# Ledger of designs, part 3: VH-VL binders against RecQ-mediated genome instability protein 1 (rmi1)

Target 1, 235 residues: RecQ-mediated genome instability protein 1 (rmi1), of Schizosaccharomyces pombe (q10160)
Amino acid sequence: MNQTTTLSTELTELGVRVQNRWLQSLLDYLAKKHSTGANTTPQLVMQYLVASDIRESTTSEGAAPYIVSEQHNVRIENTMLLQIVRVREIGISIVNQLEYLNDLEELKKLKGQKVIRLVHDESGDEEQNDDDGLTEAQDAVQKGSELKKMCRLILEDSNGQRFWGLERKPIKGIQLSTKLGTKLLVKNVLVRRGVLMLDPNNTTILGGSIEEWDKDYFPKRLIEELKGELSKTKA

## First folded at step 1 (VH-VL)

Design g11 (framework fv_greziprubart)
Fold by ESMFold2-Fast, scan of step 1:
Structure g11 (fold): chain C 235 residues (1-235), chain A 124 residues (1-124), chain B 112 residues (1-112)
Amino acid sequence: as target 1 above (235 residues)
Amino acid sequence: EMQLVESGGGLVQPGGSLRLSCAASGFTFGDYYMQWVRQAPGKGPEWVGLIRSKAYGGTTQYAASVKGRFTISRDDSKNSVYLQMNSLKTEDTAVYYCVREDYGGNPLEYFDLWGQGVLVTVSS
Amino acid sequence: DIVMTQSPLSLPVTPGEPASISCRSSQSLLHTNGYNYIDWYLQKPGQSPQLLIYLGSNRASGVPDRFSGSGSGTDFTLKISRVEAEDVGVYFCMQGLQTPWTFGQGTKLEIK
């Protein structure tokens, strides 16, 4: 077997079926960048895969085996590779989520202001004022670290098919701040009315993101999306 | 094939007790909230109570009309849920359904799988 | 408790014609998460109730596309675009917003 075939076989054992053309392109890139493609490990390929769009990097073999939206009370035993399109917290009101997210955005602004002060202003009084404000912001962040009840996901497979995922039991790493494009392996999952019933036993988080999707998303664009959702329900 | 089969119904005198059983098959029983719903002759369904999955505390909740008289329990090793009915009244006469709640937690809840029902008649 | 009121109580329909069933709640079923906590069930003669529509407008698996749910807040409608003989039975709406979960009194759909 050549290098691409050997790596494809090893990646398949990890639950990932890559497109040969994508893998060859990556190996060519790595050889150019690092002057060697021979030392490429499955783990290194995985680092690039989780940052890719699986519609472009993987084959249909990792996709949902049939139209998930039509399934009810069916268990899909096959392992699927999916990427996260959206995360929503459905166990906490949108109003409470917006309060938390606005607090996080203000913390980011406060940190930016402190940096600006250090660059342009050497006054001790201004530094003291920045320190006092940062303490309150840190309390808001600590409060928010516990903001998780139940997430609903929009998931996408290698064919671009989108469907719902519902967190049936808490899954570490799934929350509002989870990066868009994060990769999941889902195996032996129950499908109910087109919704994948996710739990720690059937869901493995591979990590990663799609930079184009996730850029400036959390919390600014998420706040904008939630405000839009709230407006539609009340109008 | 997924199914729920109730048993233990029958005729009982007012003030008496009766225990209903519900056997589940074809799905991972322990992952689901289970509910009891009853339907009096000629009337619509009335919710009786629920028992949560172990992952969500395994706790119970009851309709006001049965609270203090009825107890719901489950045995995940036997794929079964139970309804212990004490101090029965004539108005408890109904077909009792064991129901699986498709519950991922608040707020997504609906009754997706119903048993065949078992008749309980309370009369003297 | 949230009270669910259905109309009409009896609905005779000619086969092939549309049918419409109304359900009103005593308070809004629209949650801040954007879902209307209303489900629709059909109980065919001699059978257990079966789910038709969940969370306002979502069709349950295996339910024909001639069934649709609409409405928001307190006023909801179940529509059947073309009634068939197999649609005979009692239709119930249910609110799942807060316990105790409550059902409407039912609408009996019968073929003329």
Scores: ipSAE 0.000, ipTM 0.401, lowest interface PAE 19.8, mean pLDDT 80

Design g2 (framework fv_greziprubart)
Fold by ESMFold2-Fast, scan of step 1:
Structure g2 (fold): chain C 235 residues (1-235), chain A 124 residues (1-124), chain B 112 residues (1-112)
Amino acid sequence: as target 1 above (235 residues)
Amino acid sequence: EMQLVESGGGLVQPGGSLRLSCAASGFTFSDYYMQWVRQAPGKGPEWVGLTRNKANSYTTQYAASVKGRFTISRDDSKNSVYLQMNSLKTEDTAVYYCTREGYSYGLDEYFDYWGQGVLVTVSS
Amino acid sequence: DIVMTQSPLSLPVTPGEPASISCRSSQSLLYSNGYNYIDWYLQKPGQSPQLLIYLGSNRASGVPDRFSGSGSGTDFTLKISRVEAEDVGVYFCMQALETPLTFGQGTKLEIK
């Protein structure tokens, strides 16, 4: 029982306030998963937390205050723990985004075909050499991240409140391929018309995802969503 | 160390109202779902309803026999849960227990702690 | 609603002998996660109910090893390997698979 108290205190120092019932359940799970031993660290807990839904795993102490569109030039000084619901690129046309994403899907398809052929070629060295060719193609696609201009996020707090975040300056790790459910720590952030003004100084990416949200999302389901958005614009 | 203390019971006429309170101590109250269970004289327990924690938006559920008449609420700042009972009937006569819902590996399915209970008598 | 039926309703036992209480549900309590959503409670005379077993077979904190829960689906059993005087009271099973949560009618364990 003192282990849960110690872990909670250490996680709070990292800006994360876990629910004791969630932590107790995780510790019980880990004890059953490991036949013996008590090697639960804050890092291990964090690994499971960033894969969780913060509405279930964390307390309201890390939640945003109620954010409404009438709030303009209001600063939230406290640190908030948020999870990403959606990422959109608003500085580039949907048509150009679809072209880029279709290229990524084709590259992923090509990687699958190469894997099948590499399995037939039993030599480990030759398998590695074929994979190197694919990574060169992947580098070309990564250079295509030059298409990134300005991302808009739908963010969610531990109370389930959703609101907009706008990337006012490039934040490394925020792009269309960012996994859904990725956790962010946001502090000392300016709110303009209900939108959080994000930049590298006020945003820390903790990582993670929510598998249910992110499964088969990038680029397949994102392409489908964007096609739907484009169709509504044209109709 | 852990305690749940109910209060607010008594004798009331049919059609009347009572508000039960349950004060919690010795655990992090805000983390837990809280439930009300009643027991009529000489009978087994009957589930009344629940309130979830803040992470689950304080949502409530009620047994059909009390839905529309009873309201469960909580105040995490006071470590308290409440049962507002309106339009009371003679069949609502029972000892009312405040219970904490236990938690194990994401499974919230048992009452791991019960209060001492408070008697509510509805009669003319 | 899921109906929970206990048997026997009255169970006289000689101290030191084993006791067994059955509980049957009107539908399966086995969930897709592999757990049976059934709990067991003991209400000693003049006291509040207390948790004995949760999720079919897990002993609650402080509950002696002489208590065990077993069964799956619709048929469940609470066993006491060696009954002691302090075990006297009414035993209730409860299903927690779906709301409303429902209890059995109770089994009164008495020393003969």
Scores: ipSAE 0.000, ipTM 0.399, lowest interface PAE 19.6, mean pLDDT 81

Design g3 (framework fv_greziprubart)
Fold by ESMFold2-Fast, scan of step 1:
Parts: structure tokens; C-alpha cells; sequence
Structure g3 (fold): chain C 235 residues (1-235), chain A 123 residues (1-123), chain B 112 residues (1-112)
């Protein structure tokens, strides 16, 4: 089909090389969803792509070359499409991370129920508007600041190859709450001892997620993962 | 390149003390958890203990067989990790290895090992 | 503590033939993050152990593609597609899921 060819070309210009079978299946789905044969835009295809598993939706032309830990000071000039398997904050202690995440989980749990601030407090001005157990969760949300210093990523390409990425400089949108399966375009990246050296100039966040990976992950499953990691350090 | 070099081994009497050192080079030492593993003659490796990076609280953990007798410490300014061994028993006779947990701290793989240093505890 | 059990303990192999080593854990090594926390090490005569495979199936730096790891949960296998003379030594599996980290008893691979 001419539509398939045109869309593939336009998506390639955006750094994404889709599988013909995947794209055709999407176009067939969209045609059934929309009774009239309206044209599909590259932007609409991208909305579905970033929610897909790139091992199924994209070709190996966008994959990383073979990356090994003895590769030091090697530059990969090509643009790679990658998806995030895991995010960890390595610049902040796990204990501090767990304190923050437990506060967020507590707030999330309380969010669905009716919250009443009482003016009948026994205290002075400082306590009059809050009831039991809400203050710490409120402070975390009110400040709006996520704990962030330096993230390390497990990344995966279209061939299922996994490797590490290290945030050398802060990248907006990379933090513990970043959804699993989020898509990145990485180009002209330096590899040091098998690790991709990521920064805002070589990394573009496309967004998205893989629902199966991310379901109930943040913060509940992340807390359990970090507790497991912390148990290896406590005496 | 990246390497770990142990020192401080030797012959010691039961009940005695010994301090092992492990000097790291070729990587950012302060970012990694460090581990001690020992291997008795003719046997497989046995984990002794670990010390986390300061970013993860600098905490230590020990195998039950050495807890209370051995202490692990580190000096990031000297790129070194140490194993202080007290109240030594003949069962502590082994080659002691210093090892690094890989580039990713959650990996829990021992990707770099030292050459080992022999500790003999006998009368 | 998690107990790691290897079989066989002794593995004589003719050069060029495949070899397979099994490792069983007393409890699942599959973490909620989707990884099996099992590593494989080779100790050549007179040398320190060296990492071959980490997190179940990932080859370490410099490890030939003749080596592969497979399995999940409690049953794991290390395979060598074509054994070479330089592969002689003792192979150990290790669980990294929780402390104390524990090793298998070892499998001694010998030529002939």
C-alpha cells in the first residue's frame, strides 16, 4: 500500500523504523475503528508506537550495535531507538529513596478517600489545619520535587539486547517515576566500559510505556525492589 | 586497567588478628560496593561480607561464620577496602579475594576479582 | 540461606563436543524486576574466579558466544556449544538475590 510506504518513510525521518507487518496491522485496526478511510498521520502512528514493545513493532535497523564492557571511549554515531527496562537513582541512598517513596505511596492510598482538615486542633496555628498522618505526604506532594541526583538505566533495543545507560548530566523526564517501556532516541553517544553516557544533547525522550511492565510498578513494586536491594546492605 | 590488588596475608596463630588491604585502580572506586570472598584449599568460594558505597549508606553485611569477628571498612580517598580479622580460627584458612559488584550496583555480579591473598591460621 | 546445587560435579569432555552444567536453587531467584539473580563463574587452575554469565543469560565482557545461560526460577543451565582446551577449570553458579550470597559446589570440566 502507498499509505504504508509513505508513513514508513516519514517515521524514518523521525528516527523510527517500524516493521511493515506491525504498521499494516495498525492501519487495518484504524480502518475498522474509523468507518471512512481517512488518512493516518505519522503523529498518530507514533502514539501507538510509544505504547508498543519495540522488539515487536520496530526493525533491527534502529538497534544498538553489539555492546561489551571492554568497549571504552567508543562513539556510536548512529541513532538508536531504545526502551527503558529499569531506572535507579544512584546518587541518593536507598534509605532516603524509600522514605520518599513510602510517603508517596501513603499519599496515593489516601487520595481516593475523603480528606478533612480540622480547625478544632488542640495546638496553635501550626497544627490547626491538619489531622493525623497526612502532613508528611502533603509536604512531599506540595513541594512537587522528586528526589533526583543521578540515574542509571537498563535499556533495551529492538533485538532485545540489554545494556546500561548512565545519566552524566540531568535529563528532563528521567527519574524514578519514569514509566517502564518509555522510548528514547539516543545518537552520537559515547560508550565507556560498555555503558552509554547519556546527556540532554544525545538523548531525546519520546515518552510512552509498556502497560504490562509498568502496571502497578510505581511506587509499590519499586519500593519492594529497593527493599530487596537494601537488605543486601544492612547488618 | 581495572584491577584489585590484595595484601596483608600470612601465617597467624589461632586467636590472632590480621588486616587485609585491597587497592583498586582503573575505575571510580567510591561508586561501587566492595565484597570479600574466601576459598579454603580444595573448596569452592564462600562469601565473607560486603560494604556499600557512601551513596547507599556505607553499610556492611557479614556471613554468619565471621560476624562479630571480622570488620570491613573502606577509604575512598585511597581507593581501598579493608578486612580486619580478629579471633582467627583454623577454619578461616583460605585465599581471600576482594571483588567488585559490577558497574550497576543492583547487578550483584562479581565482575572484577583480585588475585587473592593467602591467610594460614595454624599453631 | 539459599542453597545452590550443581550437577554434575565432574564433567569429562572430548574437545569439540558440547557441555552442559545444571544449577538448582532452594528457592526462586526470579526477582519482581523480571531478572533471575544467578551468575556463572569459571576458575581456571591457579587463577581467581572470572565472571562468565550474569543475571541468568547475559555474557560478561570478553566471554565467547560459545557460552550461554538459560533457565528461570529454580532451574538453570550453563551451556558450552563447543568445548576448547582453554575452557578447563571449575565452574560455579552463584545466587545474588539475597545475602548471604551463595555458590554451588562447583563442576570440574576436564578434557578426555
Amino acid sequence: as target 1 above (235 residues)
Amino acid sequence: EMQLVESGGGLVQPGGSLRLSCAASGFTFGDYAMQWVRQAPGKGPEWVGLIRSKAYGGTTQYAASVKGRFTISRDDSKNSVYLQMNSLKTEDTAVYYCARVGEWELLDAFDIWGQGVLVTVSS
Amino acid sequence: DIVMTQSPLSLPVTPGEPASISCRSSQSLLHSNGYDYIDWYLQKPGQSPQLLIYLGSNRASGVPDRFSGSGSGTDFTLKISRVEAEDVGVYFCMQGLQTPYTFGQGTKLEIK
Scores: ipSAE 0.000, ipTM 0.420, lowest interface PAE 13.7, mean pLDDT 81

Design g4 (framework fv_greziprubart)
Fold by ESMFold2-Fast, scan of step 1:
Structure g4 (fold): chain C 235 residues (1-235), chain A 123 residues (1-123), chain B 112 residues (1-112)
Amino acid sequence: as target 1 above (235 residues)
Amino acid sequence: EMQLVESGGGLVQPGGSLRLSCAASGFTFSDHYMQWVRQAPGKGPEWVGLIRNEANSYTTQYAASVKGRFTISRDDSKNSVYLQMNSLKTEDTAVYYCTRDLGYDFLEGMDVWGQGVLVTVSS
Amino acid sequence: DIVMTQSPLSLPVTPGEPASISCRSSQSLLHSNGYNYIDWYLQKPGQSPQLLIYLGSYRASGVPDRFSGSGSGTDFTLKISRVEAEDVGVYFCMQALQTPFTFGQGTKLEIK
């Protein structure tokens, strides 16, 4: 008879086990904001879930069933809900990644300067299309299509356990610009040497983010992290 | 069982060339990074270079001592990796090992090694 | 290049006794991902090297649980809780954090 119980059951069928207190708080919030609690669907709840921290919003039943880093050649048959802590591109040198990211940041800065300058234009006839050749920054942005080769993830479950995920085959939506806190459903996944072997067949991207983790991360803080990693390696 | 079988070793004069082959069996060869390691008589092992899998565009890395002279390549259809050695020097004399890396997307450790093949560079 | 230094260079052990081998790196092997990029290999007389431990502390397939790896940053230890006769050989640590990957000079374990 309780709306919370009905929604929890439906969400469980989608692979997500929410905390009752979190769900009740959301329903109370939605009732005040939309005044139609009877129209709350699992899909609407999911929109809020993917923006949450799963350590706070979901139960341990969706977590990894054991310490993943200690496992070798075991298959986790059940569906796990995981959130992305970090994404790294390991198939492209850090030097090339930094070149691309620095140029991307510089290009964004240049666009801001042009907008500020042109906002004082009275006519509005100024076109953005120039016949000038590509700048070094524009060349780097064009090279961005080559940036995606192979991603390694740091993943976190609802219990706060962190472990590696390796993109064994390309998964659409996984790349350096993927937002921190993005939610994944992982099912029937092979664990090798403590690492989840991810591919399109066992991984579903739900989307979302954790604002506190992702704020100002791409590309600025990612550049800073990669510079630190480069100082330890010759890539 | 997983196995790597090397061939192509021998005696060669300084400045000469030699091509080593390594045939893999018992695992999905195309998934793995492959590496070459050498060991001079009475010395410890020295890393030569690596080649990544197709997912990483078969990218290669080399030790400075062999860069520009040695080339690593692979043919996944034949489950084989190769080491082309050019401009050989007497200090290249060693047993050469073909190795499989555990990792699919990053290096984790060389868990399968060939028997080694002797390359002697002498006049 | 990262230099790997092992001690002792020679380690005589009575069967059933514990043994420890130290490895020090000239710079930290701890990556931002939380793992130490150090591996341990054993080369038995007349054989190819074999992997014992990878990424600091993970045992390779088929390696007995009497072998363990520990340490972080620049100081690492390979420990054998009870040495067996079959453990005789030369032990090498190797860093895989930065190319060129480099090996320690080796520790020869001998039965007393």
Scores: ipSAE 0.000, ipTM 0.417, lowest interface PAE 17.7, mean pLDDT 82

Design g5 (framework fv_greziprubart)
Fold by ESMFold2-Fast, scan of step 1:
Structure g5 (fold): chain C 235 residues (1-235), chain A 125 residues (1-125), chain B 112 residues (1-112)
Amino acid sequence: as target 1 above (235 residues)
Amino acid sequence: EMQLVESGGGLVQPGGSLRLSCAASGFTFSDYAMQWVRQAPGKGPEWVGLISNKANSYTTQYAASVKGRFTISRDDSKNSVYLQMNSLKTEDTAVYYCARESYDILTGPEYFQHWGQGVLVTVSS
Amino acid sequence: DIVMTQSPLSLPVTPGEPASISCRSSQSLLESNGYNYIDWYLQKPGQSPQLLIYLGSNRASGVPDRFSGSGSGTDFTLKISRVEAEDVGVYFCMQALQTPWTFGQGTKLEIK
């Protein structure tokens, strides 16, 4: 059996069905790039898979079996491999989310700034700084870590179908700051009114991201997206 | 599976009235805005109007070509949306489609996800 | 109202050859959220319009990878890498930025 066939079989046992072309390209890359001609393990392939776009790296066998948005009260028993397109907090108003995210942006900028405190040669006085603003931003950020209530996800399968997933119960690792392109394995999931009902029992977070999607996204682009949503009043 | 079925088409004289119905199934009807789109013979689609969902107080919007003559209404208990057409003109001759737009929190309405099969309305003397 | 203008209006193609359709909007369809609110539909003879591409470049479920959408702002293109007999019909672009929703005048793709 050649290496790609063996790896494909082992990855399938982990719930992942890779494109043969993608796997061959990865093996070529690893052989050329790395100085050690080490045997490629399924675990090593998974490290690259979670950083890939599953529309390019995996087969349609891991995709949703039908148009999810059209289903109501149907259970998808098979395992799907999905990637996160967007995370939204629906238990907190967009206005309050924007306040939190703007505070995060300000805190990031403030941490990057240099504050010069000078003592006069003969007085010992120091210049007053914007300490209150920094403290308020820190308080808002800590308060924001407590603000997770209920996340709704836009998920995408290997065929590019997009649909909603709702956190029916809290899932660790799912929050507004979750990287775009993060991979999930979802099995035995209930679809209600076109939405996957997610919980810790049916959802496994594999991690990863898609760099092109996640670059400059949180919180800058998320803020712009939420402002845009506020501007639209129709459903 | 989602389904939209239009009915009520037919032949009517200029100046007459006609009421179209659209019966929806396979989704939570009351959560969605509903659209009417028409297509005259040999021409492209033309948006007619919409009615919003309950959360947006059933607000309506109309294309300029039909404003004042057409009225859109809905009955969520019957999963139905209606198009009341008054003062019909020969230019109103078209296949009329009921459609539901997509919606998500990030992008809002993006496309007409579901279209009915259409119903023909002919305005002729 | 946003005006959508398509070209060409008629596109005869030989099977297996590529095809390209252009759509121009009278104002930018690029929203502050970074998406271009333009969609492409195919209407086969005697059928309702079917979604092909949404938000500029995303293929709808079941749409072959022969179809691709590109462009930003006011200029958009739908490409078919190799035309097949089943692709015959009228292609329409639509802007979904604001009501009234407006469509292009259509491009009729037909086999030579």
Scores: ipSAE 0.000, ipTM 0.398, lowest interface PAE 15.0, mean pLDDT 82

Design g6 (framework fv_greziprubart)
Fold by ESMFold2-Fast, scan of step 1:
Structure g6 (fold): chain C 235 residues (1-235), chain A 125 residues (1-125), chain B 112 residues (1-112)
Amino acid sequence: as target 1 above (235 residues)
Amino acid sequence: EMQLVESGGGLVQPGGSLRLSCAASGFTFSDHYMQWVRQAPGKGPEWVGLIRDKANSYTTQYAASVKGRFTISRDDSKNSVYLQMNSLKTEDTAVYYCARDFPIYGDYPDYFDYWGQGVLVTVSS
Amino acid sequence: DIVMTQSPLSLPVTPGEPASISCRSSQSLLHSNGYNYIDWYLQKPGQSPQLLIYLGSDRASGVPDRFSGSGSGTDFTLKISRVEAEDVGVYFCMQALYTPLTFGQGTKLEIK
């Protein structure tokens, strides 16, 4: 009880307002899973939160206010916790995106069904025991990091309300390969015609994903979705 | 009570083959990545390889020393993980352990929270 | 492959005294998620290895609070605040950030 109160206060300072019952369930789970008497930190709670569905794990205090498509130049001062439903690249043609993603898919097939451990450094070769090592060009395709101009997002709040978000300026970590269910903190954001105007100053990426949404999504299911969108242009 | 029981070890000549089995009980086997680790007499542990869960398409990874010779597979309906060892060498002589792995953060193997008792494999003429 | 180097290799201690084991990695084990992907295991005589510490500093279930893990990046330490007879065995560090997963050579803790 003292622990849940302390953790809730600390998480609120990080911009996250958790459901008391969710937090207590997590603490019970961690006590059985990890260590009897182990300290639970806000950082450990956040690790589980970013893998959760915020509609179940957080309170409506972090939800977006009602937004309508005709709202123009309205600023939302409060901090909102949002999760990413979809990412689209609108600065690059769908045809060029499909060429890139098909190349990436072929590279994944070339590597077989191996899961690549994600590492934020240049030692990726040590994670792969393969006599067909990657070239620099193949590695760039694999990372997907170079195909970025301007992303448009579908975002969802704790009440299940969905909104469009648009990158006004590039935000590191937002790209086609960004996992579905990734959590964002958005504050002091301008709303223009119902769209949240995102930039690095008003958007903090917390990370994470929702496994059910992201499973087999990138790049295979994204390719299928984009082909569907392209076909609707009647071109 | 959680248990991991290895079997299938024994004496084999160089160039031969063995199939090790690891039977799990007392936990939901299908939720866990499984690891194989070996320990040569008087030496420390050496990682052999891993197999992920169904959600990650049962993907496998291997140490360079066994790549192409060893194959890891699993059967969730039998709560078992297997290590098929081909083209065995004298340096493959070791106690082989299966170990339970639970990824806390996404698909990363984080730690081996439970190890089996081990099974001895001796490769000798 | 990531090389894990432990020191000392042999550690004789008097019961009740503290003990410290060092582990160094050839590359940083700090992930962008803020965790160091290093674990510590104890192998008691005649037994399988057992988990002591995971993700740098988290104690495994049932492990006494006299055991603690610290460090970040490439330099890590396992500390035992007061050694007991039950702590005898070989201690291994393991990195889990890179494939292949690699272990240190081990530190044998013995009672004087």
Scores: ipSAE 0.000, ipTM 0.390, lowest interface PAE 21.7, mean pLDDT 80

Design g7 (framework fv_greziprubart)
Fold by ESMFold2-Fast, scan of step 1:
Structure g7 (fold): chain C 235 residues (1-235), chain A 124 residues (1-124), chain B 112 residues (1-112)
Amino acid sequence: as target 1 above (235 residues)
Amino acid sequence: EMQLVESGGGLVQPGGSLRLSCAASGFTFSDSAMQWVRQAPGKGPEWVGLIRSKANSYATQYAASVKGRFTISRDDSKNSVYLQMNSLKTEDTAVYYCTTGRGLYSSGWYKDYWGQGVLVTVSS
Amino acid sequence: DIVMTQSPLSLPVTPGEPASISCRSSQSLLHSNGYNYIDWYLQKPGQSPQLLIYLGSNRASGVPDRFSGSGSGTDFTLKISRVEAEDVGVYFCMQALQTPITFGQGTKLEIK
């Protein structure tokens, strides 16, 4: 019981307020998985926390104020724990985004083959080679550097309240390929017309994902979502 | 992937008995309260009853319409909850759903999952 | 028992227009912990009910942001900002403040 209290206190200092029930379930699981009863650290708990749904794993103390969507020009000084529901790039046209994502999908399909073959233009010789331009292209595309201008997020708190976040300045780790369910700590954030104004000074990326949300999402389901949004714009 | 799968439905005569099973997967079943909800043809859902987790001594509650005739039980080793229906009436004809509770005593992970339902027809 | 009363019982809507469903409880659903113990469900034809909104105003996982819940005490509203074809079905409010858990009569939303 003292262990859960100590861990809860240490996690709170990191900006995370866990549900006692969730923490106890995790400790029971870890004791069963690691038969020796290894010392459970806050860092180990965090590894599981970032893979969880914060609506289940954390308390309302880390949640956003009830009416964020109605606030304008207000600063929320407290630290909020949020998870990413969606990421959109609003500084680049949907058409250009779809071209990029379709190219990425095609490269990803080719990468599924373990052998890369180069065909010579003379003598008809064929070679298998893993060291070619395809690997470099795949790494560059996964980097996402060519497609990032300004992201807009749908964020969710521990109570399931959803609201907008806007990237005012580039935040490393926020891009179309960011996994759904990724956890953020947001502190001292300005709210304008119900939108959280995010920047590197007020946003800390904890990482993680929610497997159910992120399964087969990037780029396949994102492409389908963007096609739908483009269709409505043209209608 | 969280799932609840009901089984054991069918046609029974008035006064008969039937036992429904609900198999859970994809979550920590033993930490969750479980509920049964039914829906008669063309009507809205009607709560049947619940069974709480081991932490709450497997306490049960029932709707007045079924109290004394229906019994809810669970087997955490099999990730299953059961509904034993005795002295069945034509009014018990419905699709029966197995669900987790949300904030009701204990919902485990505070999630709400529903099975696909199983049809019970009570007719002569 | 807490009685849940929905209105309207039938709601024809034009695609793209907003829709609003009311739910009234015979007793306050506001707990001392600050939450209203009311949930909203959608039941599509031939399917089991699916959770849309829990504890008054919180969207369930995978539910589009065009759905919102509001209200406190005994008067609650589910709003759909822009109705789409996939929103067709019967909507139910449910109270989980006390047993027996009780549901509204349902609101059938249809595209006109």
Scores: ipSAE 0.000, ipTM 0.369, lowest interface PAE 21.6, mean pLDDT 79

